# Ledger of designs, part 6: VHH binders against LysM domain-containing GPI-anchored protein 3 (LYM3)

Target 1, 370 residues: LysM domain-containing GPI-anchored protein 3 (LYM3), of Arabidopsis thaliana (Mouse-ear cress) (q6npn4)
Amino acid sequence: KSTIEPCSSKDTCNSLLGYTLYTDLKVTEVASLFQVDPVSMLLSNSIDISYPDVENHVLPAKLFLKIPITCSCVDGIRKSLSTHYKTRTSDTLGSIADSVYGGLVSPEQIQVANSETDLSVLDVGTKLVIPLPCACFNGTDESLPALYLSYVVRGIDTMAGIAKRFSTSVTDLTNVNAMGAPDINPGDILAVPLLACSSNFPKYATDYGLIIPNGSYALTAGHCVQCSCVLGSRSMYCEPASISVSCSSMRCRNSNFMLGNITSQQSSSGCKLTTCSYNGFASGTILTTLSMSLQPRCPGPQQLAPLIAPPDNVPKELMYLPSPSPSPSPEFDDIAGGGSSIAAVPAASPGGATVSSSNSIPGNPANGPG

## First folded at step 7 (VHH; framework vhh_7xy4_2)

Design k52 (from h2 with S52T)
Fold by ESMFold2-Fast, scan of step 7:
Structure k52 (fold): chain B 370 residues (1-370), chain A 121 residues (1-121)
Amino acid sequence: as target 1 above (370 residues)
Amino acid sequence: QLQLVESGGGLVQPGGSLRLSCAASGFTFSSYAMAWVRQPHGKGLEYIATITYSGGSTYYSDSVKGRFTISRDNAKNTLYLQMNSLKPEDTAMYYCAKPRTYWSGDWLDHKGQGTQVTVSS
């Protein structure tokens, strides 16, 4: 519950930045601002990566994105992250902080982070260190496990509105941010706890401590494995990613069970469930676990967040004008956490109900929904 | 309103000791981590020590490790800093501070008015 929490130099943690685009930018251009993987950034926002040339898709100004970041221990007492920005014509510390990085950094913080550089004149091509907020808490203060979003408060925001938008409470927001009262001002950065699925991977795995917020996807194991948080159960579901890359074996025990395969057989004695699940990435190897259990009833279909089409370029808002009979355009201010309900969700999803010859579907039309 | 009121500063000889106190009000003291920071004359703020809400963990800057001890009494809404083996370099205005749970320009949410510590012969 404090930005001052003990850590060691080998400790890392995952966090999210809440970022609003200041202008139309390609996916790769947004990813470059934060030095993050563009495909991972899209999946953090449930954007379908199977679309052709998706990395060069142009995202509209004012679109809200969750940017996945990895933070490192600084001074043994807090987590931190820095990125790099190369100055352009007409840049000021103010425009870089407030427009380019959407208020996630202040002009004063940029100045301090670049104390060895004379910033009185920003020549084109100057490389700046940009420190970014990192909300990671180790839970020693009896907090429930969560993934934290650094959110820049806007003029129209209220604590109740922010809590509702991200499915948390005013009490949790107040406690996480060590606030004496639930009062906010535009430009404040708020740590927002997001309901998440945590992993139970071994400590030697490269993705040890992987945590995925509800309604998001993550890429791991060198882009070979795609995981999501199963709504309601807070359990991760992992399957082979839709990207064609060279990967180690994703089969359980050298069997015909592929990662993500679930086989169920219901009888009067109960449901026999067999699963091939992901257990982390170590030394270039995708770890899998084959498990068998007997449960009273077979589980229903997994409820995964729907994948959406990349948002279209909408450089201006539509007005209802009498002469041109304007067609409605989709409005996207926030594609994270279900705020994109207005846009038609594409039918295709590489995730969801992963079906192989060994999987069974309880809600088959022949059996009817019970 | 949130208030932090420091006391216990003064003049001491090198090698001496002082105990600083901070009376907190206007917030649920027992629910928040607390810190001590200092500012030498003409210089910036320096982090000194932090204590978790329960008092179960404490952290110190390298310059004061082994000499200073941070503690708290949640029943009295009071934060303490026991300073031993004081050096001339410890001369500064000492502030009781409530750390920010997020990074937003500085890592402090609030600090008090301070108490002066002077270490000289």
Scores: ipSAE 0.013, ipTM 0.310, lowest interface PAE 7.6, mean pLDDT 77

Design k53 (from h2 with T50S)
Fold by ESMFold2-Fast, scan of step 7:
Structure k53 (fold): chain B 370 residues (1-370), chain A 121 residues (1-121)
Amino acid sequence: as target 1 above (370 residues)
Amino acid sequence: QLQLVESGGGLVQPGGSLRLSCAASGFTFSSYAMAWVRQPHGKGLEYIASISYSGGSTYYSDSVKGRFTISRDNAKNTLYLQMNSLKPEDTAMYYCAKPRTYWSGDWLDHKGQGTQVTVSS
């Protein structure tokens, strides 16, 4: 496959960004960097959203996240996505590209996307357009549904290691990225195929084409419905979301079954299975389908990807993005930097509780607390 | 030093054919997808066609689909564009292009000096 994907203006697709936090940030702060829904971002990483005030929990530096994005066709030649960033004290195009956006964009790409702005001096509060990678490969004939992750190669990475981490193969990685050989360099961005559960919702549903990678969750229907891709299978399972919002009826018509209810009754004639399933969101209405089947034996309980407890929260009074260390230009304040190193003031010690990082990939549990 | 050298352009009548060639050097040609882009006088760059590193996958813009064919010879480090049923609106400078392996925004890594195609009586 080529990285060039001709498309029409009506084409959209779902994709993922592989993002490593550069510093401790609240859930809402990370979501704001990509202009994505914070609870959808948490669910993409199997983080439990049922915890009170989860959007203000702090995600630690070095944590790897899958950021769910929607891409659109630009100029008929590619799928694209852009976000917006307001510059802060001491920002440079380099620090924005390499630290804030984790190498998902280059300084040169930021400059090109903001050609009408003088970037030689970044005043605090300058609004920048940040172009982000988008790999969908929609419309190619694939036998198995897949969602594509834009992954920034690190110095320790190998093709075999990346393939193992994301449950794919070196051959698939080389083919997806149109590579003649499995050679990578730090800073390269790879499209990594993640096996996924696809939906068969009607075309008039607003979430037509919903796709969820194995081991992840997604929110749909205006936060009313939570869906997951079942580990080891291609089955999408949907149920009412745990967050408090006003929703249309989630009852299957002419029944007492609610969305997500599955009942089974074993008898000498077999297992009678009754399921109230999610069938999309249309015109503010949650669509449901009641299905009844008879099979030789009853299936076991649903085995969903384990939900991970969110990190500790930050007090609500701190409702702003953490600033990078506010150091004036070295030419004006060299002694402040030196004083910081040997100051009597206690050093910050927010992290360091967990030595193991979480691998937010489908099919693998994160390294959790003991 | 990466270098792309286009050839095969010229003046052709409407309905005619031309075959463009691109000689690549300074990089492992067989490891990269390649593309053709064009630029009409006074206008921006327009994507025409692309081909995977092995030649197994090809893509075309709607304006040239069915008329143009992209191909490559990895043994010769050469990219080709066969242009049939040429129209006056195909008049442009044609560039051989090496796309970025992966990109957002600007998808071009490098393009050559170009070869002029003029479709006119």
Scores: ipSAE 0.000, ipTM 0.300, lowest interface PAE 11.1, mean pLDDT 77

Design k54 (from h2 with T50V)
Fold by ESMFold2-Fast, scan of step 7:
Structure k54 (fold): chain B 370 residues (1-370), chain A 121 residues (1-121)
Amino acid sequence: as target 1 above (370 residues)
Amino acid sequence: QLQLVESGGGLVQPGGSLRLSCAASGFTFSSYAMAWVRQPHGKGLEYIAVISYSGGSTYYSDSVKGRFTISRDNAKNTLYLQMNSLKPEDTAMYYCAKPRTYWSGDWLDHKGQGTQVTVSS
């Protein structure tokens, strides 16, 4: 059996692009470059969306981001065609491919996707289709839930290093990419399987097939429900995102149990567990399922996936933090010369609950040996 | 040095058949997916067929599906394209290619010098 995925003209899936910023860009600018939702992009990278004016936050050049896209089947080949680029002064197909889109597309691929346009002369303001490679590898009963990341191989990369960074194996990378040996060249694009939490929502739900990579969040049901996938988990946990949004009922049918509530009662027979779980969004209605089970041991406290502060391209001192009350704090420009980078901030859930921080930032790929 | 050398092109009548070959060297051929790409005069590149490293999976563009067959011989480091029911619209320079991605066929990493196929009465 080959590992190259067969696809049909109706097949789509959620997938991720591994993108390295070529220059400092605002969150909204990066999202616009791919025509993706800024909030979805931030949550795919475990960035806390509760920070004020986060969409205007400047992300530094060389930052690695996971960009969520819809992967479709076109002529039997998996790719996204929803991304469009409007040419600027001095653009070349090479600069668009290699700099702007970080090697996720080649000049020849852009030309093929725009075959009816003469691209030997790029007029300013030309709208180009940017075909972006992606993978689904979905549909086998025995497959573990995974989201696939399109990763551009760099000159310093090794298969072992990539596997370690994304918590997978050289064997899995080799098999997924239909390789006979772990041989790579700079500029190659690999499908990297990221462990994920899957859902089993009904097909009529608008979020049918929702899948969340380990360490990330998703907003669904018109932003009324937030779901997270904790590192190492295969089951997502969903709870209400905000009570200030106009949302349909999030209570389990004919009960006082709110979505996300888990009640446990220890007895000599074990732990009786009652859960109100999210089961998709259909016709403006948040679907819930009330379940009861008997387990040998009661589960520990529920936690959302850790969130991180938005990255910053300007070094910050501890003194940059605003006072607990609205007191006159030094303006950013007054202390910009501090020379220290933003430290890992204690992660906070979207619901206001604080998540304990570690020495490493949660949700980032593991660093290899230096 | 990685090399791909195509052969088997030529002039053929509409409805005829032609078999293209590609000799690969300078890399571990059996470890990589391979593709056939064509370019009609004055037009862009079109991926027409892709084959997995083992030969176990193949993909075809809608323009050639049912008429063309891609195959490979890993022992001989050779890629083939069997072309049947040829149409004037199949006239193009045909390239043997190593895609940039191992799981898609759209992403050109390297291609050979090409072999011309002309379908004309």
Scores: ipSAE 0.000, ipTM 0.367, lowest interface PAE 11.0, mean pLDDT 76

Design k55 (from h2 with T50Y)
Fold by ESMFold2-Fast, scan of step 7:
Formats: structure tokens, C-alpha cells, sequence
Structure k55 (fold): chain B 370 residues (1-370), chain A 121 residues (1-121)
């Protein structure tokens, strides 16, 4: 796109911030920096929320996270988000911008946003407004659903490398950022298009326009509904969330089907599918739609995006208690050697089943090279 | 290494005109969008005008729309701001700026040393 996109103060959109941890931080500490829901943040990165006390797990330095945010219009010409930060001992505008917020804001932008405060002496406990970028474009310029990630360019990065990492092209990156050539500098912020699953909820739904990047999850309807976007999919799959909250009915009207239930019946004319699907959240009510379709063959069981354990953290429970339901062997475990098992939990059933003690987040630079 | 040098400011009477210039060096000027921002004495920065890398798209703040025109000469690595029908409230230090990216947010990657514009009788 070669044109700045004017907006109104009523315009909002969903976006992602690309954030690399500068030090070891608890899940709640990272979420607090952006004033986002910790559980939603974990699910956006496919981290399993069922682990005990997961919000207090420590995430390691250098881990890359996608932070889900909602953007608003500023000055009729740009969409952004403002968060708040309380200064700590030894903070400088430079360290807050470059380390704490990972280059998503500049020291000059912090100064401008806090023009009424004397920032020459940064006392502990000073409350600062932190303006954060948002990469949001209307869907009329896109052939496929996409959610945009604000990515801070590092010294090692190339346009081709960034395109490969996020499954896009140099041409798409150049066009989205209205660049004449694919020249970048460290510290530049790029809008990176991520393939996503879109929704078709009514405009009166509070989650109208919900969009989920490929390979991740989102919570909606007051934490009552969890939606997944599997790799290569354009349509999200929604089911009741596993967390303890008070929820309205999730049954499709005039049926015995619950949200997420899919019934298949094979016949000579093909496979008849009946699905109870999520259709948005309005006035405290979970909306559902019952649909029927006919396909040549019945699909296999519903697939969900893989969930990973919190990185480099082995929960206390997994060390002492047997797993409630041992998982099938991972695909990569088909060829095993004598030294391939590093960690194991007590077997819950007969057999030599092993369980992975840790998982890595895809897209983390530290996940590739040791 | 990246350098932006503004010129063309000065003292003018209300209703007058000025043309600001910005000489850019140290980066591939033709590959990046450019902007003009201003800062009145004791106030914050105000985004005035934006131009895409090719010059094909421009945007203006409501306070200057219809009076100011942004343009660029990629062959000369130069950005311009033509200011007409100047008002006392246009008095400010004017900066040539390279935004961090094209996309949304209140952003400035680099700005020059500035050139002062004073509108008074």
C-alpha cells in the first residue's frame, strides 16, 4: 500500500506486537507491560494454560512472543495503543524503550507522550504513557485473511529472512509497508502479514471481526469460548473453554448439540455433517449456529492447533504425579536411540510411554540455533 | 551517518508564504516515506504532512490542509514543504522527519535539527 490510511476515533482493529523478552519474566509480568490478559497472551503463542499456576511461570530471556492487542485511531491518521509503565530503579528512557519494550517505542516518542512530566530526572514510581505501534489495514486490500504483526528489525535480519520466518514474501512485506525497495535498518518496525482464520460474526457482537493467526488460539465471550486456527486453515474452530467461569448456554437452539460438536453420518449419497458453531457474543449471550453440509467422505476427528508446555519450565506436578492421560508417541519419535530420552514421568498405563518435559515456541530465534 | 538538514525558515507576515527544504543523506531516500512535523514553543510535536516513497500519496493534518503542500525530488534526495496563507499559530520549529515505518502509530525514526518559522506582523 502507498497511501496512509485515515481513520476515525471510533475505528478499532485487532493486531499483534512482536516482543522479545529482554530478561527472564513471569507470564503476569509480560502481560502487565502491555496491559493484556495473561491467558489470552499464552494462547496467542500456543502455550498450554492447563499447567498449574501457569501465570507465574518464568519465561526465558530472548523468547519471542506475539502480544494480542486492540488498536484505536489517533489523530485521524494512525492506529495505535497506549499502555502505562511505572518506572523502576535505574530506568532511563533509553532502557525502557530499547530493553523493556524491545524497541516497539522510541525514547523520543515517550518524551512526546509525557510532555507534562519532567523526564530529565526519572524518579522511581513515575507513571509513563507508552505509545505502542499498531499495524492494521482494512480487508478490502487483501485476497486472504491476514493479521498484522509489528516486528522490530534486528541487526542480523534481512527482508528475505523475515519473509521466510513468517511465511510471507519480500514483495508482500514491501507492499504492505509502502516501501520502494526492500531496504531495512535495525530498529525499523515492519508490518508483517500473518495468515489467519477469520470470523463472520454479526456486527452487534462484541467480538465482531475476531481473527486468529495460523497455529494459535484466542479466548472470547468473557473467557467462555476458546477458538483455534490450525496451520493452513482459514476457518476457526470454537469450543467451550476449559477455565472456570460463569457462562451462558452453549447449546445450539432446538437441538441436543453443544458448541463444537460435529456429527457425521455416511450414506450412499455422501457424508452428512451437522455442526454446532460459535457465532459471536452479544449482551452476555453466547450465539450459536446449527449447520448441515454434505461431503463425499466423512472427515477424521477434529484437529486442534498443537499446544506447548511453558518454555524451560517443568511444573512441580509433572515431576511427582503420573499424567492423567498419556499422549500418543510424537511423530518425531518414530526413530529412537538409547540416548534419546532425557526426561520421563511415571507411567500412567502399561507400556514404555515417555512424555516431553518442555516445548519451544515456533518462531523464537533461540528455538532454531542452540 | 543518516542526516536530515532543513532550510528555508524565517520571519513572515500573516498571509505570507515560505518554502522549506530538507536535504537527506546516509540512506536510500527514494525507498522511504517522509514527513514534516512541527513544535511550537513549549508544546508537543505535531504531525503536519506525509509523503510516500514515490510521491504518489500525501496526507495533511486538518490544521494545514489546503494551505501546505508536501513534495519530494528523489533524484536530488530533497523533501519540500510549500506553506501558503501562513497564520500566527503556524509559528513553530519545523522538522524534516523519517518515520520508523509507513504503518500506524505515533512514530519518528529520525528528525533533523529544525528550521524556525515565525509568523508575526
Amino acid sequence: as target 1 above (370 residues)
Amino acid sequence: QLQLVESGGGLVQPGGSLRLSCAASGFTFSSYAMAWVRQPHGKGLEYIAYISYSGGSTYYSDSVKGRFTISRDNAKNTLYLQMNSLKPEDTAMYYCAKPRTYWSGDWLDHKGQGTQVTVSS
Scores: ipSAE 0.013, ipTM 0.355, lowest interface PAE 8.2, mean pLDDT 76

Design k57 (from h2 with A35Y)
Fold by ESMFold2-Fast, scan of step 7:
Structure k57 (fold): chain B 370 residues (1-370), chain A 121 residues (1-121)
Amino acid sequence: as target 1 above (370 residues)
Amino acid sequence: QLQLVESGGGLVQPGGSLRLSCAASGFTFSSYAMYWVRQPHGKGLEYIATISYSGGSTYYSDSVKGRFTISRDNAKNTLYLQMNSLKPEDTAMYYCAKPRTYWSGDWLDHKGQGTQVTVSS
């Protein structure tokens, strides 16, 4: 059984799918299963995108990934219907549901979503709509910004274990999923609330309502802007992304400050903090706001969520040519335990596609092999 | 035979109140979450409210939040919708609905014949 969210608005919202790989797949292959941007998918899992040709990196079977998706209101229920699968030799509705999509959909749900197609025998090359679970609950949980993860219960799972893994409580999981008791069965899909950083972008921005779970990243403004949500924060930090080549100005008006610049000056009246912050993407233009605030004391250095190497058994140093500037942090991560990062959701405009569709277009690094 | 029978609709002035009822039979009412949905003339179905099987959790569409209250009496197999501060845009046929066991496709297993609510201008 899946948790369902009723809806009435035609507005779109952001959510996450908890996906476990059934076999070894390239980053681009996983992204193609969900029709999501591969770089945004990597950043949603705090995976370092600086690796050459990272989109062709092979991710191992059993790896858990948070897949960013957008929810639509269809027949009064929040769900995602943007995902399509083209059938291959030996496919069955059961193998597509249970293996390819990791139990995020049932054979019966695929059948209902494709009522015009005879699914008694699958012809190779048939295009199927794959309905996927999706819940937003207005982007909040107990009045705090939250992003919801659709999690497929495994045979080894307990409510306490799931709550601990995702930094929530058994009580909160029970309440969010409208459960009478904290009882779960393998194959159940739970909506798991992940604490997040929200944004206050204007409604005319294509990334209005951008929300990023704690410990993760999002890519927005046509791959031009990268935002981070550190653990325990409610406000995201945005700076220019390293992978984009054609971006509008990221300088705050009437200043020499670039997006992400924070300056502080201590005085007898407190600390004057001047920030050049990101305020959304509209009509191909990166919006910035230069603001001044007074605080009792100046804040410490800006923190970013930690980045991990692409999950596998190969050390980062062997995959990447040495640079003159050494990395300050460890490059290894645990792929089996459900990685240390919380997935970020890619930017999407409410009720419509992103301007220039940059966030939905797969791109390889310019310095990749070829 | 599964049956849902809505009642309580009618004509009301803007700012007025109405209480809708839905009598359920032919299934174990207390085991299912229940929905109120509406359909304005010439438009599609619009979700209004949901209540969990026990009545412990309720959810509302943004258009009615703070004005409408969903409730249930499992002993009487009855679902209610208390509508306050009614607006002309609340004019619609109101339906009581039972959900399917899964969330995809036609997510409602059954809906009743409806009860008309008209808010005069």
Scores: ipSAE 0.000, ipTM 0.153, lowest interface PAE 17.1, mean pLDDT 77

Design k60 (from h2 with T101V S104E)
Fold by ESMFold2-Fast, scan of step 7:
Structure k60 (fold): chain B 370 residues (1-370), chain A 121 residues (1-121)
Amino acid sequence: as target 1 above (370 residues)
Amino acid sequence: QLQLVESGGGLVQPGGSLRLSCAASGFTFSSYAMAWVRQPHGKGLEYIATISYSGGSTYYSDSVKGRFTISRDNAKNTLYLQMNSLKPEDTAMYYCAKPRVYWEGDWLDHKGQGTQVTVSS
């Protein structure tokens, strides 16, 4: 059973992959599996990027991560991201699908995506196209802005448990996935709606359509601007990024206001709010807009999820990073078919006859209503 | 106007075969994925199969996998469903459907009037 998302558009959208690490990997190594920006990946998981050499920090096996991706319509049938994977010693289609990509793709889907390649023999260094399923939010008048997370169902998962973990409802999960009943099986992939802050940047901006999940962060404008989405809000807040050293002007034109500056003043007519807001990145230029609005009440203090320190040099068994409820060891081992026989072993890279022959059958990868 | 017109239904014996056709008009057929769904009397819609806009990828429900084949002829704006080894449980009204480009619940944009398939001795 696979999730399907019929599509005919060539339009792209922002989406998230829910990914559980199969072994200890550096930040840059995880990012390379999906061909995403490492710093953007860290911020999507509220991990502090101000630490020296954070891209070389090791993320522990079994950690759950939200991987920010650009989702596109592939072959008119489903939204997906196509990434590339270079095979290593002892790789099989099964180990690549189930361990390396955490069940976000099936061996059959890899085979179909690489139909011009003989995958019965996986030579070291073979470049494979990996199609990863994703979902795009449809901005209807009756729906709140959301970012969709592709989530692989675990053996102990329930719809109610997943809904609670991601602050949604069983009804929303059922509706988003076009399900007749809230029945799931291990290995199913669900689109989980995460409440988000959307942007109204002009279409000519390179970060047009920027969207950030509640309690999360993103870098844009060549790492010059950091944006956040406050918990329970749809308002995106952007300010100069602390780690950037060469950026175009971040002042609102014809003013002394810096990007991110907000002033409020209560009056008899309500609260006068003046803001210098980020309005996208175009042709190397950071766009800003100075706005004045009158609201009934001045906004209260905003609550943001704190940035989390990267893991330090601690015993693997005690190493952990907060994310939306990281999977405990028993859950991961159950989904993995009983264990750590995956490439997490500290031994030399996998080797042997499995590299020279694949037992994967090119089947039909998507067979659900979506 | 967007229109989907099914044909080819009828009465067949268990183990028999039947081929359904769907004539599409009013949209650029070759640009859209297409689907077949069915509805048994008194029950909800059941997904049967989908096909990509190019015909390069096909997907089936577990209940029909290996027995049914979905195909399309973009030059004729026609969708097909070849049904083999038919069972009494395959008795239903069969609909040609255009899926939504993206959906939040109901994934079908449009479906035709349907064609009845009855599998009985």
Scores: ipSAE 0.000, ipTM 0.117, lowest interface PAE 20.2, mean pLDDT 75

